VH-VL binders against Late embryogenesis abundant protein 31 (RAB28). Designs and how they scored, part 8

Target 1, 262 residues: Late embryogenesis abundant protein 31 (RAB28), of Arabidopsis thaliana (Mouse-ear cress) (q9lj97)
Amino acid sequence: MSQEEQPKRPQEPVTYGDVFEVSGELADKPIAPEDANMMQAAETRVFGHTQKGGAAAVMQSAATANKRGGFVHPGDTTDLAAERGVTVAQTDVPGARVTTEFVGGQVVGQYVEPRPVATAAAMEAEVVGLSLQSAITIGEALEATVQTAGNKPVDQSDAAAIQAAEVRACGTNVIAPGGIAASAQSAANHNATIDRDEDKIKLIDVLAGATGKLAADKAVTRQDAEGVVSAELRNNPNLSTHPGGVAASITAAARLNERADI
Below, E stands for the ipSAE of ESMFold2; O stands for the ipSAE of OpenDDE; V2 stands for 0.75 times the mean of E and O plus 0.25 times the DockQ between their complexes.

## First folded at step 25 (VH-VL)

Design W4 (from V2 with heavy chain L103F Y108V, light chain A94S)
Fold by OpenDDE, fold request of step 26:
Structure W4 (fold): chain C 262 residues (1-262), chain A 119 residues (1-119), chain B 110 residues (1-110)
Amino acid sequence: as target 1 above (262 residues)
Amino acid sequence: QVQLVESGGGVVQPGRSLRLSCAASGFKFSRYAMYWVRQAPGKGLEWVAVISYDGSNTYYADSVKGRFTISRDNSKNTLYLQMNSLRTEDTAVYYCARHSRWFYYMDVWGQGTLVTVSS
Amino acid sequence: QSALTQPASVSGSPGQSITISCTGTSSDVGGSNSVSWYQQHPGKAPKLMIYEVEYRPYGVSNRFSGSKSGNTASLTISGLQSEDEADYYCSSWSGSNNYVFGGGTKLTVL
């Protein structure tokens, strides 16, 4: 009678830090079943299905292990996930569709689906100057934010992030009157006086056409992303970045640029 | 706000010339290829011309080739369509449209300007 | 350049789902994923509704969806509303940096 070695109960819970490149409080949190469910739902909404080997699958596996170990129970949710949400955002950038998965405002997964740049159409477009194959700029990243967080009311953290982005794009610490940073700040201030979110100024109102609102623009670097993230965090009482928000978009752009070796 | 505004339309006689303008605002105009698309009354959309972001390349529909010239002034954020030797069949609402920077679609359209060629 | 083939008209009742087809060739619809759909209300400029076969611009209702099979692209409008009554045009890259438009489909909401 071969004693089926009962799978050794994990002695320690699988945490977010064990499976994802996350930091802070989230890194030490055991992955909970509802977290995984939220991610699964988010992936399904965006992709139409759960991604094989994606964040949802990883989280589900981890959560299952944690349940077996008695570290989490059915229905459990991580506080950060509950408070800040689990989100999946897609951004189209030149040459790729970037899907970013967030737990509590931290990136837990990123998928770059290279659009076959090699389509005859894309190649032709580039050759004839219909498309610009250049690094993603700060302005472009800001515009892309509209796709992921356009309906978000502008708050102080957004305004700070946008200001940081503008400063970095322009290479000056001077906030241009009528610039995107000024607009964002105005929006944030206005929104602070408004009770209903539906009546508040949204990110789309500020960031639409961001490339045209910037006096100067440049390719997004990692340093730029760090600066913008820092600005957003410092001005967010929750000390987190908004999923799909300004900092997230800039970060995604930076990563893409790095991968493209640009 | 991202916007395109066409102007210059009107009534002209066959054989005459007309110049259309499209004023762009709310985006970095110089980074986008631009199109002219026209629509005859009660008819569908017809591609007319395209110009690259820097104006280095231009392409035309066969129906207007040799008669129309697409150009742009990036310093003025303006797209132009010089229409020469106009024909009655050129009667249409002319739209300027922005080509996506990354993909093959027109994501921003003007409201159009009517060109009527009538004897 | 031969226009993409669309039905001249389609109709549906509020709440229903309708599909508009756009048939091309292997050199346009079938040859690329550069299919776009535009909505045009009477007296208005076209509005981009779908790009790259299936993607929606920001602000476009999720009731609009796009797909492609072979040389035929499809626009599906679910939960049909009165405001959806418009002309719809498909477009595709057709090589040589040209766009080709479909003939347009008039959607009537009964």
Scores: ipSAE 0.277, ipTM 0.707, lowest interface PAE 1.7, mean pLDDT 88
Fold by ESMFold2, fold request of step 26:
Order: C-alpha cells, then structure tokens, then sequence
Structure W4 (fold): chain C 262 residues (1-262), chain A 119 residues (1-119), chain B 110 residues (1-110)
C-alpha cells in the first residue's frame, strides 16, 4: 500500500511584520502568493534574476508556508500590494548604485552596490575635490535636474518627487500656491491632455530657478533622497524611477554631501 | 543666462606681472569653486588653478606653482589670477570656468582673454 | 603632470558614426568616473558635451554618447553633421590636485 507523508503546516500566518521592518496596516497582512510573484518579476526586471536571500525569496517562502497552512490561496494578493504595488527601483549615484524594494509604499529592502575601490591617487583627488564646495541643497539638486532631464515632459511621478522635495526643504506639508510643487502638478495635469511631446511642459519650465522659488532650503540628506525616490517610484505607471531625473539628482546630492562629512 | 567675462590680458615682457579678472553674473558665485584654464595658440587646453567656493583652498598646476596666485572676492562676484615672473611659455588665451555643483567638471566657460609674453 | 592620450585627428562623412578615444591610467580614467568631454569650435570657448563618462548636459544632442572600458574612455558621435567639425578634449580630475586634459582631437567632417 502506498504511503504519503505530509509536510508540517504553519500554525499561524506569516505577515509582512514578521519578516520585514514595516508598520501600520501592512505589518499585519499575510504575505500572499501574488505579492511574491510581483516582487520576483520586479527583481527580474531590474537584476535579470531573483536575488538570493532577497525580498522576493523571503516573500516566496512566506507565501508558500501560508498556502500550506491554508491562510492564503493561489492568486491571492494583499490589498495594499494590489493597490499600491510591489516595486524595485535603482538610483545611480557617484560611486554607488542604490536599489530599493517596496511593498505597498514601504521599504522592504535596500541595497548599496559600491563601485570598485579606487587607486590611492584617485582617492586623494576625490578628497581634495570634496573640499572645494559646500553641501548641495535640495533647491540646487532640483535645478541640476535641468541639466540631466530638462527636456523631459513633466508627468505625475515628477510632480510627486518635486512635492516630496519641496516639503522636505520647507519642513511643512502645506503646498505653497505658485511654488514648484504646485507648478509641477499643474504641468503634469496639463500634459495628460496633450498628444505631442513637443507641446508638453518640460522639467526645465518647472525646475529652472528652483533655489529662488523655495520658501526654505536645506542640505540634502540620505533620508531626503529615500523619500523622493519613494515618491517618484510610487507615482510612475512603469514602477521605476527616471534616469537622470529628480530622484537621481537628489540621491547624487545626498551621496556627495555624505562623503564630505567624512 | 550664466556669464563669465575675463579681462586684463595684454602684451607683456618676460619677468613682468599681469592680473587677470573674471566677472561672474547670473548665478550665486559664492557657492561655486572656480578654475583658470589656458590654451596656447594652436595648442590644447591646460588646467592652471582652482579655488574653493569660499577661497579657503587653492591648488595649482606644477607649471605655475610659486608664480601664479588664484583668488576671489565674493562680494564683487569676481575671480582673479595674479601672474608673476611671466615666461614666454605662459602665452595663451586664459579662460575662467565654473566648477559644477556636481562631480568634477567645468560646466560654464568664459570667452577668454589673451596674454602674450614676448621680449 | 599626467596626460590623457587622444588621437590627433579623426574624420568621417556626414551620416557616419565616429569614436574618439581617451587613454589614461587607473588613477585618472580606470579608477575614476570623473571623465568629461568638451567640444571647441575655432575661436570659441570649450563647451561641455559629456560628464561622468556617459551623461549629457541639457541641450546636448543624443547623437553624442560616452563610455569607458579599462583605462580608455570613448566619445561616440553618430549621424555626423557639418557643425560637429571641431576639436574635442577629454578631461579627468587626477591625483596631486590636478585637473587633466587630453591633447585634443580634431574632427573633420568630409
């Protein structure tokens, strides 16, 4: 007679709070199979493969355990993951590439891929170069985006990133009428009705002179860059950041400021 | 809208001095490091000197160390190059250039001023 | 002072692609991402075309691209046009507090 031995089932569901440093509603949600599938797809899109020991692998293991325990079914998706998405974003900065993984707008993983160690002579030159200038401000980083993406039509992801930057620079959630966040949102709304890119409002039209348009300004920090990256990514239908865009410029400024503190 | 305008070039005999000026407009001069770069007639570009945004750090090419002094007056939005003990090989168009807020490159250049050193 | 080596000249016909090389050392090119490219027309000031090896500033045509392999950086100009005829200089922020330029490459559009 044939015998079948059943695997041990989980005693309770594995939630996002059990395996990641997340909070609020997400922390109590069981990790679902479609959540894991979305993260695997996102990691594969960015890396060409699923990361060993990364967020997708953890979610896959948790979803499998939850399925065996009867807490979720194939095809189930956590409501926050379905509504706000699962994404992997990369931001290039001088000397490193930062990869951030999100579920429902919360960070579940962040990786910094440093560039190879430079020669002693190159490191000496870099130290001297960092002594030449003061810390880069949020307004200056926004203006610098004109150089790398000034001809890009303004979209909702740009508007969200610019709003996050302005809020952090000014320390208030109140969006000033006629400020750069308001102008960027207006441009994004306008552009949604325009067919030809040549006729759309561009980033240069919003970001030129940003330092003078902000009510207050501050040196860019790593936390500022993380917030702006999150805003740009969450509001992009392609679930990615823009090369040379707002998030990229803010992240580069944060990286440079961090090196100068050493 | 950003502009750099050099002045003070001319013809001078070896061993003499000249002072070059670079007037900056259209940007917050005091936030930028600044360069002098020169180009001998028919030749390539040669970096001469750099000065930090606040003037506290200066660095020079070996070919001019001890003879040239870079300085700035942030209240006048002006960069200077004091050129002492001039030699025939210092003959060149001298450009001022703005250090990018980003990385290590020159994003804005002046049109240059000619210095001719001949006996 | 360390120098970056560029070919003295390069030529191409309208519509062709050409590549200008810039060879240095591990301290100025291989181990550094601070390589830039400048275009200079006769009698004019240099203009920044590429920074940090591969990035274009606003207003520079996407026909210009940059790359690096080992100790050699490259500027590629696709779809050559008559107005591309100029001198091209690479540069790097190098050791001993020096900013270094290559010797320059004269591009002729035939």
Amino acid sequence: as target 1 above (262 residues)
Amino acid sequence: QVQLVESGGGVVQPGRSLRLSCAASGFKFSRYAMYWVRQAPGKGLEWVAVISYDGSNTYYADSVKGRFTISRDNSKNTLYLQMNSLRTEDTAVYYCARHSRWFYYMDVWGQGTLVTVSS
Amino acid sequence: QSALTQPASVSGSPGQSITISCTGTSSDVGGSNSVSWYQQHPGKAPKLMIYEVEYRPYGVSNRFSGSKSGNTASLTISGLQSEDEADYYCSSWSGSNNYVFGGGTKLTVL
Scores: ipSAE 0.200, ipTM 0.596, lowest interface PAE 4.1, mean pLDDT 83
Fold by OpenDDE, fold request of step 26:
Structure W4 (fold): chain C 262 residues (1-262), chain A 119 residues (1-119), chain B 110 residues (1-110)
Amino acid sequence: as target 1 above (262 residues)
Amino acid sequence: QVQLVESGGGVVQPGRSLRLSCAASGFKFSRYAMYWVRQAPGKGLEWVAVISYDGSNTYYADSVKGRFTISRDNSKNTLYLQMNSLRTEDTAVYYCARHSRWFYYMDVWGQGTLVTVSS
Amino acid sequence: QSALTQPASVSGSPGQSITISCTGTSSDVGGSNSVSWYQQHPGKAPKLMIYEVEYRPYGVSNRFSGSKSGNTASLTISGLQSEDEADYYCSSWSGSNNYVFGGGTKLTVL
């Protein structure tokens, strides 16, 4: 009689922090079934189906485990998810569609799909000079980060990444007073003294209008992305880049530029 | 902070001219096409004009074509709307708005300036 | 160019879901995915709520969603709240470098 080893009941709940690069209160929250359902619905709405290995799938797995462990119950939802929502947002850039998945305002997934630039409207705008189809610049990539991680509290990893980006953009290691790097560092330092994430300076506060804050700018290259990624990783205790964060945005921009043969 | 601030509105008589300005800040102004959009009192939004990022191309609504001129000074981060031969139907709040870098939408708006054309 | 067609007004109770339609032609709404939605509170400037039919700018509540079928775009507001009371305008690229707005819809929260 092979004692079917009853699957060992998990001793601890699977939290958002266990499976995603999230911070604050969300990181410690067990993933709830309704959270996963919301993400599934959101993915389905956007993609027409749930993404294999995507956030919804991960969340479902976690929620299932949590149910088995008795940490969550059917119908449970995380307060942050309930309050701030579970969303899947898409942003179109020339040559790609970027899909970002959010739980409680934090990025839990990001997908980049190649997209033909060929919308009639976009093409017309380009032809008549209403839109710039030039290579994505570092400044633009930084601004784009607002769309994916704007509500993220600025930390040292972000500041380092932004500094690296600025250095690459300007071709100088000199941090300009009042520049974006200085601002980011200030924000990070300030945030370190703040207990509540709600009261912390967010990336949107730093990166909004980034193109206007840089003394110089240039098209993002792979090397630039590598540099920024490296900076972010070195200053992240988890040795990871934040999904939809600065390094991720720069990397995405680099890839897009490469595809465009720019 | 990314912002647009309109100015130059006021009360004018029909047939007169008025020049509106829009001061841009917090972003690289020279990389964005800009719009003027107006809203008559109690009415909806109406597109007025658009100018390319470098000022090389301009387009106008039929209602203002030949009378209004959109221009910009990128060195001053300023958008302009020269309005000539003003009519009573030109009475509106005039907004400047930033065109998306890649697509047809306006992501940043000013608070508007009121133009009243009255005899 | 004729404005896109919107209902003059819609109403709903708190917590309800409402939809605002925006009907154009094959040369505007139907001809492109360049449909955007703007929210305007009294005495305030318009605010971008949806762009490219269905995308939300950062910071816009997920209660707002956009869709399109044929020549009709739709803005759906779920979980209606009092602060949602405003005028809503759709807009679209209309070819030949023209931009067209809808006539606007006044949303009342009962």
Scores: ipSAE 0.312, ipTM 0.711, lowest interface PAE 1.5, mean pLDDT 88

Design W4 (from V2 with heavy chain L103F Y108V, light chain A94S)
Fold by ESMFold2, fold request of step 26:
Structure W4 (fold): chain C 262 residues (1-262), chain A 119 residues (1-119), chain B 110 residues (1-110)
Amino acid sequence: as target 1 above (262 residues)
Amino acid sequence: QVQLVESGGGVVQPGRSLRLSCAASGFKFSRYAMYWVRQAPGKGLEWVAVISYDGSNTYYADSVKGRFTISRDNSKNTLYLQMNSLRTEDTAVYYCARHSRWFYYMDVWGQGTLVTVSS
Amino acid sequence: QSALTQPASVSGSPGQSITISCTGTSSDVGGSNSVSWYQQHPGKAPKLMIYEVEYRPYGVSNRFSGSKSGNTASLTISGLQSEDEADYYCSSWSGSNNYVFGGGTKLTVL
């Protein structure tokens, strides 16, 4: 037997903040074995297998180290993972599929699968198309949701996504009175009391003209898309984003802007 | 509310020039790429030209390269098509159309202006 | 072909479903999702019905749907109505031409 073959005991717990870009109370929590098991199950439900290089593998490694160090025990779950859940969600957008992994409502992984462009002519057409346009702004992405989901009744997940978008567009965490986030939250609250969908306030009623309603605007970034997806997902009882919805539109804008390097 | 209005069509002789205008209103014109599309009587749609939001890039159908020039004046919210060396096969209704901000489609169209090239 | 091929005409009875095809190449329809469909009534400007193969802009009836398989895109109109009688054009953003239209399909409601 050799000392080189025996795993070393860790000196302190491996926390979520050590391995993921998370914040708040979660960042200080040791990664627990059941957290990892829940992520593996979630990855398997979405992919049909555990994702190579995904969050589950990182969490399994950290949880194993934490067990060896005596910081956690088999079957342990962090309180944030137990209460708020562990989720893998996929959103299909034009040109890409976005997969986002969450623990306790915070993103621990995000993957974008571009749609392959298999011909030189198709690649040339995309380059020309990118030369025609400037970077897509958050306001423009919100307006685009009217085309794909304008008839959808506004719910709390929509209101959360719109709030995340407006806060990022304005560069502050202050919600402007009379802004589109305020209107979306009011619409979601109103709709919760309405039985007939035809009588509900729709996304078009809130998002039409969003570029003119925002106090400030900016080009959509990957970080913006992550924040909006997280907000929509955390506030949806089904733990998913809406097809063609706010998060989908913001994600598509971020992908297009990354290709233009603007 | 969003509106495109073409003007400048008419009857001209072969070899002459004509300038079309498209007045835009109800949207931030300088944010959008713009198209010209034409339709000969009884025929299908034919793309003619496209210009980027700021005017820095232009592209043309092979049938009009070297003869037609697309341009824009963002201060006047106006798109232009300068048509030189006109031929009888250029006879068509000319539409201006707004490029989507996102994808490669035309989401707003004008009602068109007729250009007739005949002797 | 350098252009998109559509049938010259299609007909159907009220309430029927019909499909209009649009065949291109691997460099346009087959190679990208930038396929759109436009409806044009006589004397009117075209109207966008479908973009990016399958997406419906707000205000377009859900009786209209789009799909793609290989180099062929399809527009399907279910529950055919007399108001659907029009010309239909597919389009693709591709190649050095940047934008191509199909030849158009005249839909006749019998």
Scores: ipSAE 0.253, ipTM 0.613, lowest interface PAE 4.0, mean pLDDT 83
Fold by ESMFold2, fold request of step 26:
Structure W4 (fold): chain C 262 residues (1-262), chain A 119 residues (1-119), chain B 110 residues (1-110)
Amino acid sequence: as target 1 above (262 residues)
Amino acid sequence: QVQLVESGGGVVQPGRSLRLSCAASGFKFSRYAMYWVRQAPGKGLEWVAVISYDGSNTYYADSVKGRFTISRDNSKNTLYLQMNSLRTEDTAVYYCARHSRWFYYMDVWGQGTLVTVSS
Amino acid sequence: QSALTQPASVSGSPGQSITISCTGTSSDVGGSNSVSWYQQHPGKAPKLMIYEVEYRPYGVSNRFSGSKSGNTASLTISGLQSEDEADYYCSSWSGSNNYVFGGGTKLTVL
């Protein structure tokens, strides 16, 4: 052999759509080296380390393959990641910590970390307690947001999240007059003209009594939580969810319902 | 407004029976587990019983097992405590309380009703 | 009596910070996040102040906070006011299938 065989180059770029559940223009974008570096930095900022098998690790592997294949160059950043950012956000809710990772405003990872149950006796008490309650509904989760964010002024991301929740609870895209989504949208529009937070309409003003305002209701599922998170994220100027907000409450309800299935 | 209102307390002799009621309003009663908690005069809070949202599961403090029965009528939004074989040690203010949708805490309490067991 | 141990009384002056302890076992406080704190003024029903160890229900002042370490939960009240004078009870769901309250702590604002 006169020349040593060179490493095989990838035949096609590894895109966000190949490795993550994302849509639109992002799904077709090759994962770039600076995208991966930004996620690693964000994970390190939040966790103190990079997550094994997490979004940063996947992105680094994909970016390395793309560099080897000539599809990207050192220092390249996907336009959506550069413009809309790479973010890792954490929200503490009763009984869990939810971590959500974003690229270009889309969720690329979500981790739900329950608070530990430490002993056999504590596990036994929890099992008995789980038998006491029915599954938490979307309306009940919306009402629970009052506990964690009731004083928050309603903004467009809240209105979008509430609409996504109501549509899923009712199974229709038609916005009910006098429904929660309609009230939330009106509040968000009103608040956009108001300077002082004290004068703004708050989440409690919209979400109190949510179970009585919904035309229909259902137990929260994981898919419901993912849809509400996506809606809140896409309609937030920071392309993230609100700590203790609508998406956080729906996510916590989905988690609690999963535990009740045992 | 979310409310719980207890009734049925009074003075009763040892060995007799008494039935307490708790009327619920302002929330969907059938969605919530419910508690009875008592407080003897000058003493602390003591859990008595709990009933699941649909009535299918009940649990009792050891001090009342076999004598007290917790029940509910979801069509009337009412919680009950049937208290049989009453003892002087059962003298207390009895509260009904709502189990939150968030597991293991009582987010709404009634005003209480006094039960006095004396000869 | 209950299985959860609280001091019988605590006192503080207006504006001070005080902490009320609630000590249980690994089968209740130490093993569960279902620790709650209730405030009770004389002649009144208890009121929930803290749930899930550290969370405040809507409308409860941020002067109230909760935590736990090992088998001991703590309620901290900062900026004491005369209206804080009351009895305080911790609670947990125990492994014996009992909902357990502490013995109560009388807070006196001097």
Scores: ipSAE 0.223, ipTM 0.609, lowest interface PAE 4.1, mean pLDDT 83
Fold by OpenDDE, fold request of step 26:
Structure W4 (fold): chain C 262 residues (1-262), chain A 119 residues (1-119), chain B 110 residues (1-110)
Amino acid sequence: as target 1 above (262 residues)
Amino acid sequence: QVQLVESGGGVVQPGRSLRLSCAASGFKFSRYAMYWVRQAPGKGLEWVAVISYDGSNTYYADSVKGRFTISRDNSKNTLYLQMNSLRTEDTAVYYCARHSRWFYYMDVWGQGTLVTVSS
Amino acid sequence: QSALTQPASVSGSPGQSITISCTGTSSDVGGSNSVSWYQQHPGKAPKLMIYEVEYRPYGVSNRFSGSKSGNTASLTISGLQSEDEADYYCSSWSGSNNYVFGGGTKLTVL
């Protein structure tokens, strides 16, 4: 009679921080069934199906485990998910579509899909000069970050990355007063004094219109990306880059530029 | 902040001319195609014209073709709409809008400027 | 060019789901994935809500979704809220280097 080892009841709930690179209050929240359902619905709306191994699947697994452990109940939702929602957003960059998944304004997943061969319409747009498929600039990559991580509170790693990006774009180490780097640093410092993420300055507040905030701009190179990544890592206690964040966006831009031979 | 600001609207008589301007800020203006879209009072949106990022190509709605000219000065981050031979049916709020870098949609809009053509 | 066809008005109660249709031809809605949706509140400029048939700009609520079948595009708004009361316009690029808007739909939240 093979004693079916009853799966050991999890001693602790699976939290968002256990499965995703999130911070703040969300990181300590057990993943709830309705959170997972919302993500599943969001993925289905965007992709037509849930992504295998994607955020929804991970959340479902976690929620199931949490139910088994008695940490959550059917119909439960986290306050953050309920208040701020679960969102799947897409942004287009040259040669790719980036899909970012959010819970309570924090990134929990990111997908990069090659942009399919330009429809006849897209080709026409390019030929007639309505759409410009030139190299992605540092400023554009920073703006793109708003689309993937706009609601992320600005921290020191973000500020460092933005500063590195600005230096690379302008070719000078001089931080302009009122520039994007200065603004980011100010935001990071301010946020360090605030307890609630909802009240913190977000990346969108800093990076929106980045192309117009830079004194100079240039196409993103691999070297630029490396510099920005290094800056972000050095100033992140976790020694990681934020998915869909500044360094990630710059890196993605660099790769796309290389692929396009631009 | 990414912004478009229209100006130059006013009241004009039929047959007269008017020039609208749209000042762009907060983005690299020279990398984007730009639109003019108008909306008559109590009516829907109507596409007017589009200009390529470098001004090399322009397209017009049939309703304004031959009368209106879209142009731009990238050095001044400004879009223009020269309207000649104005008609009463040209009365509308005129919006400038930014063409997406990637495809056919307008991702940024100005607040519009009112043009009234009246006898 | 003739405007894309939209219903003049739609209505729903808070929490309900409504759909706005946009019907064109094979040269516009059916011929490309260039369908966009714009929301316009009274006295305000239009706001992009959906582009390329089904994609949302950053910051647009996931209550808004887009789809297309044949020559008809659809905007669905789930969990209807009072703030959703506005005019909605579809648009599409036409094969003749023209851009066309729908006639607009007034959404009333009851």
Scores: ipSAE 0.365, ipTM 0.725, lowest interface PAE 1.3, mean pLDDT 88

